# Ledger of designs, part 238: VHH binders against o26223

Target 1, 191 residues: o26223
Amino acid sequence: MKLLWTSQHIKVTVHIDGKVSKMDVLEAIKTRRSIRKYQDREVPEELIDKILDAAMCGPSAVDERPWHFIVVRNREMLEKIPEVHPYGAMVKDAPVAIIVCCDSSLEKIPGFWVQDCSIASQNILLAAHSLGLGAVWTGVYPLEDRVEGIRRLFSIPEHVIPFSVIPLGYPAENPGTRDLFDPDRIHLEKW
Key: E = the ipSAE of ESMFold2; O = the ipSAE of OpenDDE; V2 = 0.75 times the mean of E and O plus 0.25 times the DockQ between their complexes.

## First folded at step 14 (VHH; framework vhh_7nfr_2)

Design P26 (at its last look DockQ between E and O 0.41; V2 from the best seeds 0.00; counts 0 for: pae E 4.9 > 2)
Fold by OpenDDE, look of step 15:
Structure P26 (fold): chain B 191 residues (1-191), chain A 124 residues (1-124)
Amino acid sequence: as target 1 above (191 residues)
Amino acid sequence: QVQLQESGGGLVQPGGSLRLSCAASGFKFSRYWMSWVRQAPGEGREWVSSISYSYGWTYYADSVKGRFTIARDNVKNTLYLLMDSLKSDDTAVYYCAKHIYSRKPKTQDEFDYWGQGTQVTVSS
């Protein structure tokens, strides 16, 4: 499936409290929440392209960039994901999901792919949020049943490891923001 | 087995109205977007209208905008097309189509199931 990359800089205006503001990176990080309810609204391909672009901008160990992405829009497939992912019930209600995978053949240093794919997954969440979409990280790796379930469902090769499933859509909930700062978790110079 | 069955077509005069129905079975109707597509004699298939799975969004071709209304009843598993102010150019076989994706269709290959169609003829 050749993803048609349209280079159009879509100015995404996020309406927060009726004001058109550009969400800065700190705002995106601090205000992002897991969204599990979605509107009956399509997600434009242009937004998915932007999200995937962001997903590939994260660092990786020795620049190995081991990630692959499966974009799932097929309703039947979305409906089947919860069958192999018991905590992925919301996926069936999303208009699209991204499956983040690692190609082990691209790994240069063993074990760092988990960090690489985590960074990619987080960038997906932040990008989605900044674009006015809701998303949630549903973990696949390292749970063997989920890994194998997703592998079988999407015919993923053995050398490729499904890492996360991230449903996306326009949010149909507002869980609010929370402050998670904990100074007791900060140690100066030593424990 | 997925089944789509159109009905409600017929002969009508210009300016008249028709209501098409599509009875759906064999799948979770309320979980899929649906469309109407028509084919005039000697012409290719033309997308007419689409509706989201929970009535949130509707789309229309420019040629029918303001005259046609797409609707659905998820309890009855039925898709509708209300056609008002019919014109001779609306003469076609009208097909009900099931979406593969939850979006406005870009191409005809985004439908996985079609009805047999119902004939609409607009003539004086």
Scores: ipSAE 0.865, ipTM 0.932, lowest interface PAE 0.5, mean pLDDT 92
Fold by ESMFold2, look of step 15:
Structure P26 (fold): chain B 191 residues (1-191), chain A 124 residues (1-124)
Amino acid sequence: as target 1 above (191 residues)
Amino acid sequence: QVQLQESGGGLVQPGGSLRLSCAASGFKFSRYWMSWVRQAPGEGREWVSSISYSYGWTYYADSVKGRFTIARDNVKNTLYLLMDSLKSDDTAVYYCAKHIYSRKPKTQDEFDYWGQGTQVTVSS
């Protein structure tokens, strides 16, 4: 008989020192890539807390802060997301996902919640990257079939709008850095 | 119907070895973390070891680290616990348990299915 043996891998957990930052903010922005393959490795609750703290630090229209977050670790639920989200196949392989939602009862200025939740979603991606995790933003809003599917799957009430699903985990791929700067997109003084 | 069936327990002398198996059926075994948990006579359940749904990541209680090895075969849907250097305080019923979440368990409520257990007795 031959058994498939596993050994405990070196746990690479990087703690952010309040006096010293592991990654400069410009470096984080420039090096963050969408990660769709994840190690089957626990993402500690503490890291999720730090990521959501960062998500809530973003600006919002009139400081309305309309965001709510659903943290999904249940394997059965993660497996069901691709059934209602055709481009969410990688979610079933992630140890955890965050669903970013808008509570419309918190809106102070109608319609700006999209910007607000976009900022929170991007902050999740950057914070995850700075903590050694990989993530990807999968779009839900404004696609009504995806919005309805996610709302039904997670029992999200009528006044709450699911915006994005963000699977995350320790990365199992390295797609490399891109050079996307385009000076032709910059207009001085006028269009 | 989820079923977990342990086997391989028995009576062994101190310093001996045993290999436990847990045959799994009724779910996609390769998509779930699995654990071994033991219960000594008159005591509560004690987490022993966990393995991720891919065979890359394993975790052990301090009391068994270096002596026990958890393994899985996702083709045969079988979980294993290889126990070496057994001591009298390893005497317990050993349970195979299916995780709800992909993480080290904090409470027994994080398992949705349990096997019936297999008795391991280390005497003398």
Scores: ipSAE 0.251, ipTM 0.689, lowest interface PAE 4.9, mean pLDDT 89
Fold by ESMFold2-Fast, scan of step 14:
Structure P26 (fold): chain B 191 residues (1-191), chain A 124 residues (1-124)
Amino acid sequence: as target 1 above (191 residues)
Amino acid sequence: QVQLQESGGGLVQPGGSLRLSCAASGFKFSRYWMSWVRQAPGEGREWVSSISYSYGWTYYADSVKGRFTIARDNVKNTLYLLMDSLKSDDTAVYYCAKHIYSRKPKTQDEFDYWGQGTQVTVSS
């Protein structure tokens, strides 16, 4: 009985008078920004589990839920991602990354898996932000060289398509506020 | 070729202090979390402390919290353990270990390289 390792399952929370700090949904959507600079601080596994739970709660075409996720914490593997993903340089600086994948054997309606995996990817970004983390969506599909590079690097089988690589960590940057509302893109009653 | 070499161990009296060093080579030291792990005679390995690679976030086992300080020098590629208020229960071989993951280890299998160890004996 000499498993002397103490439990490493600690939750990172912001405590204010013993309460967890929270964002409402609209605030989370409006204040989320792409974060590409990370502290090397531990991201607890419990936060990753919450993020992936949120990712799987997204809608999917005919409830096909084709998504699979690879959680990458291995430093050497994170260092190799920029070699197969030119715009993924920041991934090597994150303590963890999530690879969103589509299992084509779960696809019920041709082509809708792209929308399904996009929804899962955005839910990861929003959930991470709501938990005090920063993340950025780096595109893999539909760029064939990136798809094959990521597939080989992570031993992803042929029937599974890597869709996005999302590095996560505590933010080491604070991008300013953006006002993106454009009423010219809203048409009432007809085009 | 990854090399981790500990030094600074020895015999010390209860309540005394020691400074352990670990010289690292053969990898990008400034890119990896590092840990100290100890093994007392006839016992299993016990995680002692971890440090992140750039910001220097530190993590400690409850048994050493408040008495030990982990530190690193990324220019010298050296990891340190500053051990104060030493107790007889701190007697062990102390190993420097390179992390696979940027987190506190759940098991000893989360280290890919280990030093040879340095003996610390706390006795009067």
Scores: ipSAE 0.638, ipTM 0.856, lowest interface PAE 1.7, mean pLDDT 89
ESMFold2 (binder alone), look of step 15: mean pLDDT 81; pTM 0.834

Design P27
Fold by ESMFold2-Fast, scan of step 14:
Structure P27 (fold): chain B 191 residues (1-191), chain A 124 residues (1-124)
Amino acid sequence: as target 1 above (191 residues)
Amino acid sequence: QVQLQESGGGLVQPGGSLRLSCAASGFKFSRYWMSWVRQAPGEGREWVSSISYSYGWTYYADSVKGRFTIARDNVKNTLYLLMDSLKSDDTAVYYCAKHIYSKKPKTQDEFDYWGQGTQVTVSS
């Protein structure tokens, strides 16, 4: 076990004796599925740290990196999310959820924070999958009632916008694989 | 003590413009959705526009979309309604309204405080 510091306070564990994941990048992308059923099993903090490290490695418009993350493990708080998010029923059954937020004070180019936070959200999904976890992106922005509901539940300040809620855990379902390649959507040289 | 005071109404010709203001005090203005509601002579109150407190999301009644703009200044604790291309049907007393909850209102029952109103009259 070798410990690497990703920041002054956060460490990532690299296993010397074993492999953390055998998935190559293309396999991870092609086999990731939305997972909404989770085992009643704790997710170690070291895996959350690795996922958040991956989230922050996304490209951002003019390197603004406007993302902030709330890690929610409190059962009472997870159980309140469905009250303000109609498609968030699975969150109450997850051992942990990550709320992806935009700090608007860090925004350098108007509107691009949506793309920045989308990239961070996708990196969370891919990283979780590569680590043997399942996750699903539940949308918050741009639905105003969901944004204000999540803001109220988690005491999010006015200059910060909740973008997505991503529950994650060890998967209790296997939806199988999909073949999504459609050559009719590819145009050569022109439309 | 919560106070809402509208100003900026008056007489205007069809096609004209007006800027309404609402000075708010006695509460944390930056934490509440605010709305404009109007009442024409002999009619009930009609919701015109709402603005969220943080991001400034705006909503408009179909009758005013494209003509009115709602805005707020959280430093000055002031709500605005910029009215363009005014029509005779826009003649009403315009009220500034504070929401009971920190979410957009669905009914007039969701407002806990109202201003005294400011008269807008669009001639003929």
Scores: ipSAE 0.000, ipTM 0.105, lowest interface PAE 18.9, mean pLDDT 84

Design P28
Fold by ESMFold2-Fast, scan of step 14:
Structure P28 (fold): chain B 191 residues (1-191), chain A 124 residues (1-124)
Amino acid sequence: as target 1 above (191 residues)
Amino acid sequence: QVQLQESGGGLVQPGGSLRLSCAASGFKFSRYWMSWVRQAPGEGREWVSSISYSYGWTYYADSVKGRFTIARDNVKNTLYLLMDSLKSDDTAVYYCAKHIYSDKPKTQDEFDYWGQGTQVTVSS
């Protein structure tokens, strides 16, 4: 075997084009799972940039687009997140986390920034999944203690509201897909 | 401080084999696509093969498919090219090249750093 001359066991295949099929939109939506266990492996900056590009493509109320993002790779900072977010223990084991924030100075219509940041957060999860990564949405807003804790930890200004913390990495778990279709929640013509 | 250093070239008879190595330093090797590019005397640069950094996906020029194998060792920061069934047309200087981005290269403009090259000569 040709691969015996390397110290890594690498699968080598011959491809004319070299392109792998991307997940279609419905498949990505249906197969995305919360991933809380990550390989000890860095996520390239290029992939984070692609994920954030996708995050900013979401619809936004009156096109206000109030989202800002903090990318956290520093191990010391990742290890401090569980101290201010009690259900964020997995964040310390992730190679990177994205903090989704709302800049309230960009808000054009009161209250819709929550929907805007929710859309951005979901796009991060879907984009990560489509790129072979795993991620999970850990809630910050509207829990006052978490909002203030994350704000202080990352020096976030008072006019900016941290909305979610999303750890990302190459998955070290493979949970099965869920069949979530419930026809009893669909009403035809009337309730 | 990016450095790429090729080795393993030499003179070989037609039908023979060689293994090229490229030692990389000064950048996060495990995060970049890597390629081999060759240049024969009096010719332009010809892309030979590429390997992705995450899944080890490999791509080959039609002229070398089935004869060459590209591989990498992300622990040792080393890129390899195993060349089998060498032909006189494979005679060239072989360069290790670092991609600017993670996409598969089509031209020389996809690379930001090159090694010094290693000479492969296939003749009787």
Scores: ipSAE 0.000, ipTM 0.101, lowest interface PAE 18.7, mean pLDDT 83

Design P29
Fold by ESMFold2-Fast, scan of step 14:
Structure P29 (fold): chain B 191 residues (1-191), chain A 124 residues (1-124)
Amino acid sequence: as target 1 above (191 residues)
Amino acid sequence: QVQLQESGGGLVQPGGSLRLSCAASGFKFSRYWMSWVRQAPGEGREWVSSISYSYGWTYYADSVKGRFTIARDNVKNTLYLLMDSLKSDDTAVYYCAKHIYTSKPKTQDEFDYWGQGTQVTVSS
C-alpha cells in the first residue's frame, strides 16, 4: 500500500491581540529601537517563522547564504546565556532568543560571512519590529570567550560560528524615536 | 501529568506500510516540537523524525527520508508516523518523544518525556 497523504504545511490562524501593524519600510527603519524588557507572554511560532523567512531574504556575498539559526525557548537555557555573555542579562527574561550562526562550510568568499550574518541579524530586528515585537542584537563574534561559551551551551559544531544572540518578545518598554541624521557624514563628489 | 501513548505497531512484510499514532496529554501539545525515536535490538536510540508545532515543518533521518512521513493534529493532540517501503532494518521499538526545545533534536538528551513505545517488526 502506498501512502500519498502529505501534511508538511499545517495552516494555523493565530489571534495576535488585534494590533494592526501598518508600518512602511522607512517607518520601520526609523522607529526600530533596541528592546530589553519583555512582557510575560509567549511569541507564537508563526511569528518566529516569518522573522526567520525575512532573515534568509538578505543579500549575501556570491549568494553563499551561510547562516543557520537556533531558536531557544527553554527557560533554563535562556538563564545560562548571561554566564557566557556578560551583556546578555536581558536574555533570561525573554520568552525566546534566536542565535544567528555561520556554517563555515558554506562560505564561498573568505570573511564575507560576517557581513552576511550582520544582514540576517538586522532583518530579524526589523521583521520583529514590524510584527509588534521588540528585540535587541547582543554581540557574540568576534569575542572568542563568548563564541566558545555559546558553542558549548548549545552543542554547536566546530565548523559553525555563533555570531549574535537576539532575544525577542512583546515589548514592556516604549523608548522614543532617535534623531540620528548627521549631514557632516555626507560628502558630495569627494571626501 | 505528561503522558504519551503510542499505537499502530505490529508485524509487516518487507515493502509493507504501517501507521503509528501517539496520543499526547498533560501539556500544551500545540506549543512543542514532537519526535519519533526508535531502538533496534542491541542498539542505542536513533532519532527518526521531528515536526514543528505550528507550521508542521518536518525533518527526517537520512535512513528514512522519502519513505516515512511525520504529521500532527494539534486539535486532537496526536502525532503520526506514516511508514512506507519498510525494510528489515526498520525493526525497532518506536517511541514518541516530547521536545524540551523548539529546535530540531540531534540527541536523546533534548527530550524530557517519552512514551512506552510500540514494536515494529519487519519480517517475512
Scores: ipSAE 0.000, ipTM 0.120, lowest interface PAE 18.0, mean pLDDT 83

Design P3
Fold by ESMFold2-Fast, scan of step 14:
Order: sequence, then structure tokens, then C-alpha cells
Structure P3 (fold): chain B 191 residues (1-191), chain A 124 residues (1-124)
Amino acid sequence: as target 1 above (191 residues)
Amino acid sequence: QVQLQESGGGLVQPGGSLRLSCAASGFTFSRYWMSWVRQAPGEGREWVSSISYRGGWTYYADSVKGRFTIARDNVKNTLYLLMDSLKSDDTAVYYCAKHIYSSKPKTQDEFDYWGQGTQVTVSS
């Protein structure tokens, strides 16, 4: 199904074998799924640049923007990630992975870098999804063994903390939509 | 030890065909992108074609599109270049190259291992 909008004379046209050419924000948020199986296909650099631009647009505490990113396309390096990250087995099959890092020298308010890097990680997932890619957030911080393993593997200096490893590629799976809305978790005025 | 060994080169008439092979050993061939790169007499290295690790994606230089086909056999650990409608400008040493990155190469520094090359000469 493909929906087309025309200006001036608003018209909606549905095509049975078509697809949505652009995803709005709510659709992207609601339909993004963790993707762990990737096509044997290159991800163009321009798409990685768009994803990282989106990652850096997130809000950060006191505008500290402590994030740095490592883009990993090296097959040998991708194959070594599961050795230091037990739930990162899918990374070795991805064409590229992004490591989200915190430069602690940029931290202005203690501890908020975790929220900052979480926002950057989610923006990577949403941007990838909006561009027709699949990705998954694999946790690194606060698990000390994973933090040190990733640091050693990618020669990350001591003042920089690896936060997440996000493999991405063109999806080779479609896990389907989730219905997660739960009104019982919404409290009006007070708990 | 990583080893890449090319074969199938030779002398051929313009309009002819050749099939180049590259036998790979010392690494898990099925997990790496592979390329063919050529060097004509007096010229620098020119990227010719790349293939993804399962063969699902192939890329070609504009000079060879429609005439050359890159292929691989992951059971035999062999990379191929099927060359049709050969022109005198295709005369070069052809190298098999192992990728560092799972992407189309931008520079020759994105290969970590090279074969010794096989000579292709297109002339009358």
C-alpha cells in the first residue's frame, strides 16, 4: 500500500503493491523493531552520515553533548565484538556497527551522560528505521566487563566510555508490529 | 597465512572472453567482501569489481559494466571474474583483493591482502 498526498487539492491515493515512501515521526516510533538479521548488502556512507547527524540532534543535559561515535565496517573487528559482548552475536553478521561513546571531559553535570547517550542511541535506531535500515541497541554500559572489552578492542582512551554497540544493515527479517499501549500505566493528576 | 592465487589470464583477441579465478586460503572466505583490481602498463591500480560475502551485492567500474561479471563460490573458496567483449583497454595485470570493510572500496588501502596477479593481454 502506498498513500500519496497532493497539495492544494488534497487527495489520497492507495496503491495495492506500493509502499509508504516517507515515514512520519509517530509511524517511525511505533513500527521500529530490533533487527538482528541483515542482508548481504552495503550501507552507503551518506546514510550513516544522516543517521549520525540525527544522533547529534538529541537533547542533552546542560547542552553538554558528550557523545562520540565509532563507525565499524572492518569485518575482522565486527567478528571480535561477540568475544567481549555475549549478546552481540548478530554484530558479526552486520555490514556496519556504530559504537556510541561518552567523552567524560565534555560532561558538565555528573551522571546525565547516560541519558544523553541513550537519547543518541534511540535517535540512531529511529533514523536507521526511517531510512529503510534495521538496527538493534546492544547494551555495554553499565556492565564493566563489556565496557572494558569494547574499550580494549577499539583502543578507546580511559576518559571515554563505550555506551552501546548498534549493528545496522538492510533488514533480513520482519518481526511485525507490537501493540504496547497500556492505559493502566497512565495516572491522572497523582499516582 | 592468508593466500590469494589468481589464474585464467592470457592472450585473447579483441571481442574475446576470459574467466579469471582466485583461490583463497587462510581465512574464512565466506565472511569477506572480495574485489578485482587491475593495473595497466604505466598506470595506477584501477578498481574493477566487488562482491559481497554471499554474492547478493555486486559493484562494477563504469568501464566494465555490462561486459564483466564478478562471482564467487563459497564452498570452493574461489572468486571469479567473467570477462566478455574484451577490448585492448582491458589489458592489465588483474589482482584478487580481500576487503577490510564490508563495503565498496574508496581507496586501495581498504584491502588487507592481495594476490600476485594474472596478466590479461587483449591484442591481435
Scores: ipSAE 0.011, ipTM 0.446, lowest interface PAE 9.2, mean pLDDT 86

Design P30
Fold by ESMFold2-Fast, scan of step 14:
Structure P30 (fold): chain B 191 residues (1-191), chain A 124 residues (1-124)
Amino acid sequence: as target 1 above (191 residues)
Amino acid sequence: QVQLQESGGGLVQPGGSLRLSCAASGFKFSRYWMSWVRQAPGEGREWVSSISYSYGWTYYADSVKGRFTIARDNVKNTLYLLMDSLKSDDTAVYYCAKHIYNSKPKTQDEFDYWGQGTQVTVSS
């Protein structure tokens, strides 16, 4: 029963200001920005699969992992999202969007699916950024009209809750860097 | 319920080519990574190649890289192995294997179903 095994790994590099660099985790977290303008360029399915793999690696309360994902590439469907999500206008211009959903039947601890799906959404944003893509989280839950609009548009069952819509693509904008560290929000030992 | 059935093996001369097929049924083939694993006479199993389910990105053992091509047809539920420039060392029973995890395998324990195998013999 000897299984001989060898592996090949492909590394991704990010282009910044026309130069290629590799991104560590802290750099990825600090340099990720919401991207709402995309190149007219297809995102390969292998990159989407890598992003979804990363999304499913998030911590989950009692390991319930209630997330499901809808990958939308159909232009007509992407163009209908702004009709049910007023702040989702950029989705129609993206080559692809991921809808993060919760299957409530998989929930083991009441209410923690929101944290689980938030973690999955953030992992999508970070993974996309690390792969040279841009993305933005557009909120769906807990806004009842958006939840029901997205549910109807994508034939989502009643026991499944659409949480976020994340358009992504190769970025056509560079919003620059932010310095967000605020020591006044850090309290030592007590409030 | 799950069935994997290989075909396309046979006797070929060194430098020849063969195409193996694996017909899959009883599961959602389009949702799983698939692999080819071989076993030469009197030797242990050797991982040959893996393919992802959606985009079809591929991985190969160093011993076959540049000579073999793994492919799949998700409409027909069929996995392929295209073998070029065959060598006597390629003589083995070739197995189609379904992944438990959608990732490159580390051990044979990461496959939950195997086919019966198809014999490939490379000799003059």
Scores: ipSAE 0.000, ipTM 0.116, lowest interface PAE 16.5, mean pLDDT 84

Design P31
Fold by ESMFold2-Fast, scan of step 14:
Structure P31 (fold): chain B 191 residues (1-191), chain A 124 residues (1-124)
Amino acid sequence: as target 1 above (191 residues)
Amino acid sequence: QVQLQESGGGLVQPGGSLRLSCAASGFKFSRYWMSWVRQAPGEGREWVSSISYSYGWTYYADSVKGRFTIARDNVKNTLYLLMDSLKSDDTAVYYCAKHIYVSKPKTQDEFDYWGQGTQVTVSS
């Protein structure tokens, strides 16, 4: 009469779940990984607010702070992002995404907004990780097709530039950590 | 209009393999969860497997775990079911099913369109 419903999720070890854990800064930096698989679980608004607070704390050229953020929770809108961003397929399965934007009317020094928005994007990734969430930076700028696609999809005005799309959620994968230290890139006293 | 057309069924010996395909049209296939559901002679419908629109999630009935693999091609608008180590109990008509909502389904009955089905018979 009725369908039998059983589920087998991809079995992964979650990094952090159910409670905010204390993590020192170096540990957060060294253990953060790009996460593209998310649990079917809502992210509380309070955590998004904490992440955006951290995003706005980054250094900015001449303190111009040109960033604006769009928080996307609407399922239909999340599912349209891969249509304008070919490598953003994981956004469809995320419970929420943050679009990092530059308001060019706030620029004091031309061109430094790229560094400003990069810093804000990285702070989002680190803050999410510290709060038990996973996230990934999907590139928008400087690829003009993606910039215009995201602009049209979210009704972003011409003086505002979409920089990155960052889906986030509770992680459903554990890629582990990497040993990236390379002493050959360190020069003492001279080249 | 929405259309789902299954193919790849047939007669196969126990322990054999089959690959089922479902060609989808009339909707934005890449935005919907898709499922395979089967019905054996004289039995009710049995859910077999589901896949998310982004490949991130796959679900399997306990009876097929480790033997069947669900896959999709969002460019070709095609859903697949790769069936290994087939048993006589796998004999059924296999239906491709489209979920009602673009979001993850909450119940077994969240389908609005079904294909015509493809017969799989596992027999010597």
Scores: ipSAE 0.000, ipTM 0.101, lowest interface PAE 19.8, mean pLDDT 83

Design P32
Fold by ESMFold2-Fast, scan of step 14:
Structure P32 (fold): chain B 191 residues (1-191), chain A 124 residues (1-124)
Amino acid sequence: as target 1 above (191 residues)
Amino acid sequence: QVQLQESGGGLVQPGGSLRLSCAASGFKFSRYWMSWVRQAPGEGREWVSSISYSYGWTYYADSVKGRFTIARDNVKNTLYLLMDSLKSDDTAVYYCAKHIYLSKPKTQDEFDYWGQGTQVTVSS
C-alpha cells in the first residue's frame, strides 16, 4: 500500500450576513487589511467569543498565556478612547473594541509577554477577517502615556499592562489586497 | 430612559414553582446580557443567573442549578426566571439587571441598571 502525501489546509466556514463563506488560512492571511471604517451594525456576541477563543489558541513562551481581554461595547467608553490614544479616533465609530492586556503575575519568562500579546492581537485580526469583520491593531504598549491612559480609563490594575486596542465591526471600506512577496528578503542556507 | 419592571413574585410553599418576568424598555434589549440577582433579608446581593442576548447561553449560581431556568423573549423585550422546587432559602427580593458588558458578571459593578425588585417568599 502506497501512502500518498496530501496537502491539507484548515477550512474555515463562517456565517456572514446569514450566508456561509469559506476562507482557508493562507487566503485569510493574504487578504486581511486594517479596517478603520465600520457599518452602523452590531457584531453578534457569538463572533466575539469565536475571536477570543482564537486569540487564546496562540503559542506563548513556556505556555505562560499571560493575556486577558476587555470587551468594550459601551458607546460612552468607546468615545473616550481617542482622548487617551491619539491614533484611536476610529474606535469611537466601532460597535465594539477588544483591549488585549498582559497579567504580569502570569509571566514565567521575563519580557516574552510582548510577543505573547502580539500573537494574540494578530489572531484577533485574522479571526475577525475570517468571520467577515474588519479590525485594526492600535498600539498601546510601549508608549507609557497610552498605557496609563487606557489603564485609568478601564480601571486596569497596576500588575496588568494594556497592550493593544482593537476596534472591530462590519467593514465600510475595501482597500483591496497587496502583493508583498519579495524574494530579495529570502536567503538560502546562509546570509 | 431605561426601565426594568419585575413581576410574578409572591408567597409559595416549599417545592412549589413561580415564574418571574421583567419588562424592559428604553434600550435595545436584544443587544444586552440580562441577569437575575436576589437579596435575602439582612444579606448582600447574590447573583442568580445570566443569559446572553444572541444565542441564549445561560449561566446559573450553584445554589439554583437544575431548579431555575432563565429565558428571554427579544420580540417582547421580556426576561424570565422559571423557578422550580423552591426552598425556604430562595426567599428574597429578585431584581432584573442589565449588564454593562457582554459576559456573565463577576461583580455587581458590571450592572448599569436595576429594576425595583419583586418579593419571593417560600414558607415552610
Scores: ipSAE 0.000, ipTM 0.125, lowest interface PAE 15.6, mean pLDDT 83

Design P33
Fold by ESMFold2-Fast, scan of step 14:
Structure P33 (fold): chain B 191 residues (1-191), chain A 124 residues (1-124)
Amino acid sequence: as target 1 above (191 residues)
Amino acid sequence: QVQLQESGGGLVQPGGSLRLSCAASGFKFSRYWMSWVRQAPGEGREWVSSISYSYGWTYYADSVKGRFTIARDNVKNTLYLLMDSLKSDDTAVYYCAKHIYMSKPKTQDEFDYWGQGTQVTVSS
């Protein structure tokens, strides 16, 4: 044990509330569901910071980490998203949304930014779930009409590509969990 | 096998017009942003124009804006550059390029395949 780094010697009173995590990693992965209905309740900035920290911890091709994030809390802006994203109707009802973007100038291996931003998006969903929030991934890239619509709405530069819009909030629905394990999709040694 | 074949270049007088074509094969043309890039003798390559794959979003270099029009035919897998009001400064070899990214290109490294080029000469 490293004495200098234990909670007995270093306490952050405002951030340590004595809560124990209710989900391990496997439980969080298996029980996460897309949530499209949210309570009329603010999400604290501290939780958004934790979610974005988790998003940036994903693996990326040759450690290029091309992701940038726009945090949207402005209700007028959230209400305009469905105008440029037809399947993003739930975004206007969320207290906050995160737009995952790729800065193309940071890419070291062509094409891998899609995988990098997918990993960041999934980490946002998983982190939100682990913190008691609900979220859903709404697709932007590779649909060019949505890419340009979101770009114009949020003044995103031409070298930056909006990848996904993820509304978040305290869930107002509970769809339950699914049994998705299919052993017929697992092949040992050969097809 | 990816192939890009440019055509339509030639000698024209200042103020003239040309239509360049690029026949594409070996990839799903309708899923890629396409560009025109030019290179004048003794100079580096200059990006000219780009077009998106579905809705035809277009971007132009300031030097050609208002004079050139980029277009595509996803059924025929063909890219076009319609060049009006040609100037002596437009003299260059014009290349057709396939994009990696859905954005205005910043460097030549954003293109993963180039055609053989077609020469455009604007002089009297």
Scores: ipSAE 0.000, ipTM 0.130, lowest interface PAE 16.4, mean pLDDT 82

